# Designs tried in a protein design chat: VH-VL binders against Apolipoprotein N-acyltransferase (lnt). Part 33

Target 1, 229 residues: Apolipoprotein N-acyltransferase (lnt), of Prochlorococcus marinus subsp. pastoris (q7v0g7r236to464)
Amino acid sequence: WQTNMPTREKTNFKNQFINDKLISAQKIALSNDAKLLITPEGTLNNNFNLNFKSKIRMLAGGFRNSKNGLRSSLLGYQIGDKTYSSFIDKHRLVPLGEKIPGFLNIFSRGLSAVGGIQPGSDSRFFKWKFTQPLAIAICYEITDGFKIRNAVKSGAELIISAANLDPYPRKLHYQFLSLARVRSIENKKDNIIISNTGPSGLISEEGKIIKLFDPNTEQNDVVNPNFSI
Key: E = the ipSAE of ESMFold2; O = the ipSAE of OpenDDE; V2 = 0.75 times the mean of E and O plus 0.25 times the DockQ between their complexes.

## First folded at step 14 (VH-VL; framework fv_flanvotumab)

Design u2 (from q1 with heavy chain L99D; at its last look DockQ between E and O 0.03; V2 from the best seeds 0.00; counts 0 for: pae O 4.0 > 2, placed apart)
Fold by OpenDDE, look of step 14:
Structure u2 (fold): chain C 229 residues (1-229), chain A 122 residues (1-122), chain B 108 residues (1-108)
Amino acid sequence: as target 1 above (229 residues)
Amino acid sequence: QVQLVQSGSELKKPGASVKISCKASGYTFTSYGMNWVRQAPGQGLESMGWINTYTGNPYYAQGFTGRFVFSMDTSVSTAYLQISSLKAEDTAIYYCARDYEPDWGLEYFDSWGQGTLVTVSS
Amino acid sequence: EIVLTQSPATLSLSPGERATLSCRASQSVSSYLHWYQQKPGQAPRLLIYYASNRATGIPARFSGSGSGTDFTLTISSLEPEDFAVYYCQQEYNWPPWTFGQGTKLEIK
């Protein structure tokens, strides 16, 4: 599910609104025989709860409270869940390097710069009981090839790259896509990319763009990576 | 190696105050939250809450608001528990415990202080 | 608040025997359950995290299993040093995160 929710307006969205969107997204997914629904970074707020039982497995971008601060995470929902039952936290909150280049200063104003957000584990390895392990990159974590490689070495069979790129220049959207391709090539693993306002789609292990959603639009569609659920 | 060293035993009268320290070493103090756990004599473990060592914000469990204050001094990597208006029922061993998240972002208590006995008696 | 109930309250066994400790949650906590050991006069020590993962330095005779509401800590063959009080703890979703009341494993 590629969302099209401006970051500047996200705080104004009510949980009911998101719940309704999720219901719709899940219906579409199920109607197309999808086994997993994935949403972009920051889709769910930190106070979000489903008002229904999930009808499909879901990896939803969102937030959770930790003891040492708020975390940006991909939250895992099992069928029947009203709350997440698994998660992986975002670790990399800023681009690589000690200094942010001038043209990337906008990163300091983005979602990762929201007050109170703290980094999670640096491991990008994510395992569900019912699936093969995954390599998860959230937003700028796509730049860290070593962490993704380590996840693959640990047994990850698919890369999932979730991001919220809405507040950033279009050139960064393309950079994200390019990096996602590189990670697929490096690891010889398919990469599902999902981002608010795009880019979203599927990249093959050869780096080929198999599918790309339309940018700047809300879109529900299905991709078929080389991955067994 | 990670170590949490707490201050020594305290004997106080009802109505007095006590401040327990927990000095951390072997890791970056501000990277992990610090929990406080109470154990009354012959009783089980009870979570009191924790302090965000990055922001300094305390979070108190139900029943531990008002008289209980979490604080810290990052310059000496030390967390503090202050109890005011002490009551006999406050007699217990108090533990500090570090959060840890080596995998999956889980926050379990991997390291504990040795505990501080606080006895409140007339 | 999620309540954890441990059983039995006291377990009397001899060295070499198998110990099975139960922890039941009032509602599902997925796998966000941990086990701690506390010996007399000492601070608690982490045994198992996330239902089935042994902490560093914990002997292989300790194992954890379960998910949802029912969890089990198993000691395959008791050693003299294993006689202690064992606590389960849940950290599911949002606070408050709570402890069970404990199981005392004593020597018969």
Scores: ipSAE 0.031, ipTM 0.632, lowest interface PAE 4.0, mean pLDDT 88
Fold by ESMFold2, look of step 14:
Structure u2 (fold): chain C 229 residues (1-229), chain A 122 residues (1-122), chain B 108 residues (1-108)
Amino acid sequence: as target 1 above (229 residues)
Amino acid sequence: QVQLVQSGSELKKPGASVKISCKASGYTFTSYGMNWVRQAPGQGLESMGWINTYTGNPYYAQGFTGRFVFSMDTSVSTAYLQISSLKAEDTAIYYCARDYEPDWGLEYFDSWGQGTLVTVSS
Amino acid sequence: EIVLTQSPATLSLSPGERATLSCRASQSVSSYLHWYQQKPGQAPRLLIYYASNRATGIPARFSGSGSGTDFTLTISSLEPEDFAVYYCQQEYNWPPWTFGQGTKLEIK
């Protein structure tokens, strides 16, 4: 990294670095016959455009400009596109009255992003052309079991949990993992966890950790979740 | 052998519509983007945009939003350009061109259709 | 928007001479610059891709050079069939991908 570069060169270097990493990740995914590449929350810069045509469907954590401000999102890039064509925005949730555990307040302070959308019963339901329906939880949204259950009732066949846990102590990383396991058990669906410095891996529909990669290391790997209705 | 065969020339009145076809053969249609390029009489080449043939999503260059619509029919490996509310300034030859990508992020137009002349006159 | 300016607008040369055609970009396009030939009544044909690579079937007398903002197409020894208009095109990053206005190469 060279942080003393001129501002324009800093922008170009940062964009090129992200594109190079994405190309490497897609090459690995393709060599393993993966059908979907998923990256953690906040991986991409604002309204990120690829400098290559995506070779695999990619659901990438990043940011988008909306009329109401900047959104933290999972952005969907289709095969052959350089821009995202689908997205699901992180939603800023309020605690559930006196029933909210104290650690949820910590999540809300450290995981907030600009704005959000509060759609109806399928707000965490994500249907994307050429993929099975998904239930999406971005960071603290994993704590809202009702939204995830509603997405599964609407037809989601797999849970995707994306997070950036850098600001948080390791204790909260374990709590995130525990919550993800609960979502898998109560909905009887596999859950893919993708985080940058926290837990990443695959949790079975019975809550068993099938794969868990070491935190704080860069990992690219292929998991084969069970899709079911 | 890669080939792009376009529909025949059109003579139209102002305000009419036209739909130009570009039939691809010799390759997997959905694996490569399709571009549209305009050339007014005696003028140079002007990129209009392209369509992602895998998804059907069109992408338009500045100045080509609104009256110009890219579409396709994958069952017959054919891309289409529709121009509505034709103006005299739309008189041009319209080419389709395949976007070839030999390596990541390296693209160019390696195959072109023969062109379709659209003439707009009263 | 990246503007490509070609010079000269018209180049009149005899068979056997060397032709040098210039294309200048309003901002860097790295090496993402292509050259096309268009003969009268025909569709364009790709000559050079990524500044310096000859397309399949293009004679060795055609060559390209340059990077950044300044690019050159060279025809080392003109043949009668080289009469045409030549366009440069940039495909840097994001649409609109633009063409230069063309250089008309006339024999004689």
Scores: ipSAE 0.270, ipTM 0.645, lowest interface PAE 4.0, mean pLDDT 77
ESMFold2 (binder alone), look of step 14: mean pLDDT 90; pTM 0.920

Design u3 (from u1 with heavy chain L99D; at its last look DockQ between E and O 0.58; V2 from the best seeds 0.00; counts 0 for: pae E 3.3 > 2)
Fold by ESMFold2, look of step 14:
Structure u3 (fold): chain C 229 residues (1-229), chain A 122 residues (1-122), chain B 108 residues (1-108)
Amino acid sequence: as target 1 above (229 residues)
Amino acid sequence: QVQLVQSGSELKKPGASVKISCKASGYTFTSYGMHWVRQAPGQGLESMGWINTYTGNPYYAQGFTGRFVFSMDTSVSTAYLQISSLKAEDTAIYYCARDYEPDWGLEYFDSWGQGTLVTVSS
Amino acid sequence: EIVLTQSPATLSLSPGERATLSCRASQSVSSYLHWYQQKPGQAPRLLIYYASNRATGIPARFSGSGSGTDFTLTISSLEPEDFAVYYCQQEYNWPPWTFGQGTKLEIK
């Protein structure tokens, strides 16, 4: 479908597409009086900037360049910003093997363009200006209950679990949801889950699923506005 | 009526510091970003960077990371530019400008301060 | 960084003549290009935003055109008060944005 655009213009077209989706998502979030917009792991490519000033606080899954490599991160955008001002890097990188083929394809596009991803810090505690401290789990990090408990012990008031589950079978989607419920119960904290093709919703501190959006009947979308705070 | 009123001209020696104020009125200060623009004598306009007036976070252009500090005081709707270790090359008029955003992704400088001349001489 | 190159550097014309000022970007800025006027001893003021939209209170003799990399500011019939320096400015990506070096429009 694409015309014979120069390679640079092709990347600008993709960035404009993502920006248009984010504008739409922020408009919907604002109309519902949401206080925080969260996007799944890997939503933004590296060096991505909004072409608009964010109207809502946003934690977006994406990549950032560090001194010695590319990091997979949740990136924090404050109201009035066009670039992130805070971040937390994914620590437990999923091995790039045969058992995660869909993830590898999407990830490989980013890797091929930039040249690699570096692991981040062990801590899952995230303190962000104008919000309460958070406990962050990116993808399979939800399996490490001790690191999440340590973040809550350090003062985290809410757990945020972000993932790209597109490369994973549905069986693993249920396991991801079950692990998120366990983390909520054992830490007595609400857990917000956001994924692109898997479960997204809110789990109470008692482990009750308050809201769950069904991804099986919907186009994979960069933005999931019904789960914004 | 939107107004940006800057502090008066400054005569400084090399190595000194200066702090320029930009007092905003006629609008909600924290709703619009504030930019700083430098103009050396007989020269064009050079963007120095901006401050997010909602968060207080500054963002600097290349070449302005170091001796230049943007700050603000929301209680008096005032943005500040501080320049430390002044050099002769810092002699210029410094403008503040409001970053107006009438629509998502459309931004321009719709209001400017009158400018503050800083002269650095031995 | 996107570099804006304005031409000519100086344009000498008489009142009543038509002025054409050019601004060329080193890479596409789509239509996110704005024009400012600066009279001697004054702060800049906005003339044209988004390549072609006249700002509030700007006379109809000012018009802008172009997109991508090549932009033009036209003043159809010069008035004495139009002799000033004109700057283009891009905001295509994130701040800090860049200005062109300016075109000085002076009375011949």
Scores: ipSAE 0.352, ipTM 0.702, lowest interface PAE 3.3, mean pLDDT 79
Fold by OpenDDE, look of step 14:
Structure u3 (fold): chain C 229 residues (1-229), chain A 122 residues (1-122), chain B 108 residues (1-108)
Amino acid sequence: as target 1 above (229 residues)
Amino acid sequence: QVQLVQSGSELKKPGASVKISCKASGYTFTSYGMHWVRQAPGQGLESMGWINTYTGNPYYAQGFTGRFVFSMDTSVSTAYLQISSLKAEDTAIYYCARDYEPDWGLEYFDSWGQGTLVTVSS
Amino acid sequence: EIVLTQSPATLSLSPGERATLSCRASQSVSSYLHWYQQKPGQAPRLLIYYASNRATGIPARFSGSGSGTDFTLTISSLEPEDFAVYYCQQEYNWPPWTFGQGTKLEIK
C-alpha cells in the first residue's frame, strides 16, 4: 500500500480514517491472493490501534513506545492481531557519525515534524513468525549496506525498504531507488520498496525494476518477489 | 450447530492450580478467536482476554497477567484457561466465548460456553 | 481504558411495559457496542450487535440505538422471560473489551 498522505497533514488524520484505509488495502491484498501487506514508514501513529483483527499479515510503518522513548518501527501484525505482535525499530534516525556520501547529505534533514524519536537496534535482521527472515531498511537505513548484508548473512531471504520520502525532493526519491537497487545487487535478494508518495515496487536480485508504482498517488498493488512466505 | 462445552466445576485450595477446558464444535476452531470472561458471584462480566486460535497467541487484559494462561489444542478444537496460585478472589464462573466476525471490524460473542464454576476455599 | 456505565442499576417493571436501558461510554466507540442478556444460572446471550442489529432469534421487541458514547436498549413490551441482567460491551479497541456493570431488569 503506497500511501499519499502529506506529512504536514498526518496529524489531521483520524485513526478511524487509517483503519478504513487499511481495511480497503487488506481487501485488495486478499482479493489478489497476497500473503503480506506492507505500508510505508510512519503510516501509523503511536496511539494507533486496529479496530479489527488483521485478516492478513501486515508489516506497517508506525511508531511505538519503548522504555527509553518513542520509536519509529515497522510493526508486524499477524492474522487475528488487533495490535502489533512483532516489530523492528528504526536505528538510523540521522546520518550522524557515519561516512555518508556527499550526494546523500540531504538525508541529514530528517523528518523535522517528528520529535522525540529514539534509535532502536542496529540489527536489520527481522525474524517473523510464520515467514522467512527479512532484511528491513527504514528510510536512511538503506544507505547502510553492511547492516543489510549482515541481515542477509543471518538468513534474511528478502529485503524490505520502507520510507517516508514525502518531505524530500524528487532527487532523493531517485537516490533512494538507486540505493535500493544496489542493495538488491549486493545481496542477490529481491527488494520490496514502499514509500509514502513513492517510490514503491519490486526490485529483482539483479537490480532490475520489476514494478514501480505511480508516484504521488495512493495505490494498492501486488508484487511477487522471489520469496516464500 | 456451534457449541462450546466447558469442563465441570472445580473446588480448589488456595495456592493450587486449575485448568478449564472449552471444546468447540460446529465450526472451524482456528477461524475465530476464543475469549475468556470471568464473573464473580453476584458481579458483572469481566473480560480476561482472548487467544488467537490461528496463531496461538494469547492476549490478556489488565489484571489478568501472570497467573492466567490461555492455551489451545487445535487437534481437539479445545481452548484452555489455566489459573495458578489460586486465591479466594478467583472464585467465579469462567466463560469461554467465540469471537464471531461477520464483517470487517465487527466482532461480537455469538456463542458462549455454559461456564465453569471455580471455587477457591481453604 | 474505555469505561461503560449502564443506567439504571436496577429497573423494576411489569410485563407489557416499555423498558429503556442506557449505556454510556467514556469515549466514542463508534457503533462497536453490543448488548447481551443473561438470565439467572445461564451464560450470557448475544442480543444486539453493532448498536442496533438484532442477533439471530431475538424478538422484534428488542431494539438498540445510539452511536459514539450514548447507547440505548429498548424493549417495547416486556415479556416474562425478558426479566434478566443486560450488559453492554464495546470492542472498539484492544482489550480489555470492557462490559458495562449491567442493568438488572426485575419484575415489579
Scores: ipSAE 0.039, ipTM 0.623, lowest interface PAE 3.3, mean pLDDT 89
ESMFold2 (binder alone), look of step 14: mean pLDDT 89; pTM 0.895

Design u4 (from u1 with heavy chain N57K; at its last look DockQ between E and O 0.04; V2 from the best seeds 0.00; counts 0 for: pae E 16.6 > 2, placed apart)
Fold by OpenDDE, look of step 14:
Structure u4 (fold): chain C 229 residues (1-229), chain A 122 residues (1-122), chain B 108 residues (1-108)
Amino acid sequence: as target 1 above (229 residues)
Amino acid sequence: QVQLVQSGSELKKPGASVKISCKASGYTFTSYGMHWVRQAPGQGLESMGWINTYTGKPYYAQGFTGRFVFSMDTSVSTAYLQISSLKAEDTAIYYCARLYEPDWGLEYFDSWGQGTLVTVSS
Amino acid sequence: EIVLTQSPATLSLSPGERATLSCRASQSVSSYLHWYQQKPGQAPRLLIYYASNRATGIPARFSGSGSGTDFTLTISSLEPEDFAVYYCQQEYNWPPWTFGQGTKLEIK
């Protein structure tokens, strides 16, 4: 589910609105025999609760409270769940100068406006019940090839890259896409990309863009990576 | 037709444990959640929580954490409620109830077990 | 936590009379409110779901109405078998949801 919710307006969205959107997204997913629904970074707010039991496995970008503060996370919902049962937290909240190119520094500008977010574990390895392990990159984490590689070495069979890129220039969207391709090539794993306002789609293990959603549009569509869920 | 059959009445001493069973039939056990409801003598219905019969994950209401454990065995379509360190205040009828979902977001208890009386007395 | 308050606590009526039971929520639950009937010595039985829909097998004399915070269960003409305790229950929020404290409908 590629969202098209401007970041500046996210606070205006009611939880019920998001719930309705999720219901629609799940219906579309199920009608297309999809086994997993993925949403972009920051789709769900911190106080978000499902008003229904999930009818499909869902990895939803959102926020959660931890002992160390608020985390940006990819939240895993199993079938039948009203709350997430698994998660992986965003570790890299701001780019580190020694780890990312200068041209990606714009990422830090956008997220610096979001206060109160704490970093999670640096591991990008995500073992989810009922699925093969995944390598998860949230936003800037796509720039860290070592973390993704380590996740793959640990057994990840698919890369998922979730981001909220709507506040950033189009050139950064392309950079995100390029990096996602690199990660696929490096690890010889398919990469599902999902971003608010794009880019979203599927990148093959050879770095080929198999599918790309239309940018700046809300779109529900299905991709078929080389991955057994 | 949908049926939920619970285990028989229990008489326990304080500090003991009890495990109540709820056997489901007439439907796919893993398709709907199983809820547990407590009713103390002469009192109203109190939701204890439920178990996701697909994933096995339990969800406990406030006040029902720690001593209360929801579990299940899909091979026999049975849900279980275990109460440890029993107290006199745990004396109640315990019901299992199927959480039916006919539509998105709409859930209600359309089928109930007959209830299991647990009496905790010295 | 959403609190459901039922009124009256006890309602004494005779067969043939109209019964009106109230359930008030501390906050809006939209229409995600259900009614259950519990007869002495029996398990609860689903009566009304989603504020105004009769469950399967429920006689037409039972009806539910309301939305938001105020809900009403009406029995147009009481039958002897209708004397029981009635509970409202909301499922708007997260499980395990909540029940009202119940209204006892007793024979006058």
Scores: ipSAE 0.411, ipTM 0.786, lowest interface PAE 1.2, mean pLDDT 90
Fold by ESMFold2, look of step 14:
Structure u4 (fold): chain C 229 residues (1-229), chain A 122 residues (1-122), chain B 108 residues (1-108)
Amino acid sequence: as target 1 above (229 residues)
Amino acid sequence: QVQLVQSGSELKKPGASVKISCKASGYTFTSYGMHWVRQAPGQGLESMGWINTYTGKPYYAQGFTGRFVFSMDTSVSTAYLQISSLKAEDTAIYYCARLYEPDWGLEYFDSWGQGTLVTVSS
Amino acid sequence: EIVLTQSPATLSLSPGERATLSCRASQSVSSYLHWYQQKPGQAPRLLIYYASNRATGIPARFSGSGSGTDFTLTISSLEPEDFAVYYCQQEYNWPPWTFGQGTKLEIK
């Protein structure tokens, strides 16, 4: 689900709006016999609650409150859940104002917009109950090829790259896509990209763009990644 | 140069059908959704909905889920609005408009077709 | 649903005068409010986006201000071509994008 929603201004009514959109997205996914619904980084805020039981397995980008602070995460909802049952936290947070090499400097401006985000586990391997293992990259984590490679070596069969690129220039959208292609090629795994205002689609294990959604229109559509060769 | 060119005005009787075209040029048609906006005589602008130009899937605003059909042909970069079972109250100017997003994640209608007047009278 | 209410419905002024057009939202839209101009027999054109930014090619006499629920379009010195209908539009809540009912700016 490419949400294409502004991320800088939020109201209490956004929870109800997001719930309505999630109901619609799950209906579309079920009508197309999809097995997994994925939403971009930051789709759900930290006080978000589903007002319905999930009808499909869903990995939703969002925020969660943890003992040690606010986390940016992909949140796992099993069928029947109203609250996530699994998560993987974004790790490579870059604090505002510190020296940062090249590409990561550009992404650090987005961290300032979110504010107060704490780093999570440094592993990108995600074993989610009743699903195939995944390699997860949230936003600039796509730049860490070793973490993704280690997740694939540990058994991950698919790479999922989630981002909210709304705070960033269009140039970074293209760079994000290019990095995702590199991760697919070097690991020989399909890569599903899902972003709010940037590229979303499916990249093959050869780095070929199989499907790319219109980045400026809300889209909810189905892709079928290949098994590893 | 972004341009949206609509088909010409139509005079129809109640119960007939009309199909309005909107041909896009100067940009990648499948990169931006196409919206339809109605303006009845002497009245304001009313969003009818849009079509996802990459997938071809239409989305209709409340009140436009019956007689109104959005479609497209990507090979000629053209969106279509079909109105069936025309009623006198369908008399209006119908605009196509591109919803544009600048780098800041904002969306607004930056390009409009010239409008197509549909007149429905006995 | 967010309702945009424009005032006045009609504003009669002479060239050279200052025009002030108001748009009020039923709930906050932050700064996600845009202004369009529609001359008779023509399609709307974008004037102001994100409350205060002039679109490309729009003269400096047009300015926008406001945030939250109260927004203003100002034309500092009216030219003959500025007499038209003006619409505000919000995109804070999706969908549908909502337009105000319009303010007609006419020659007095």
Scores: ipSAE 0.000, ipTM 0.408, lowest interface PAE 16.6, mean pLDDT 76
ESMFold2 (binder alone), look of step 14: mean pLDDT 92; pTM 0.928

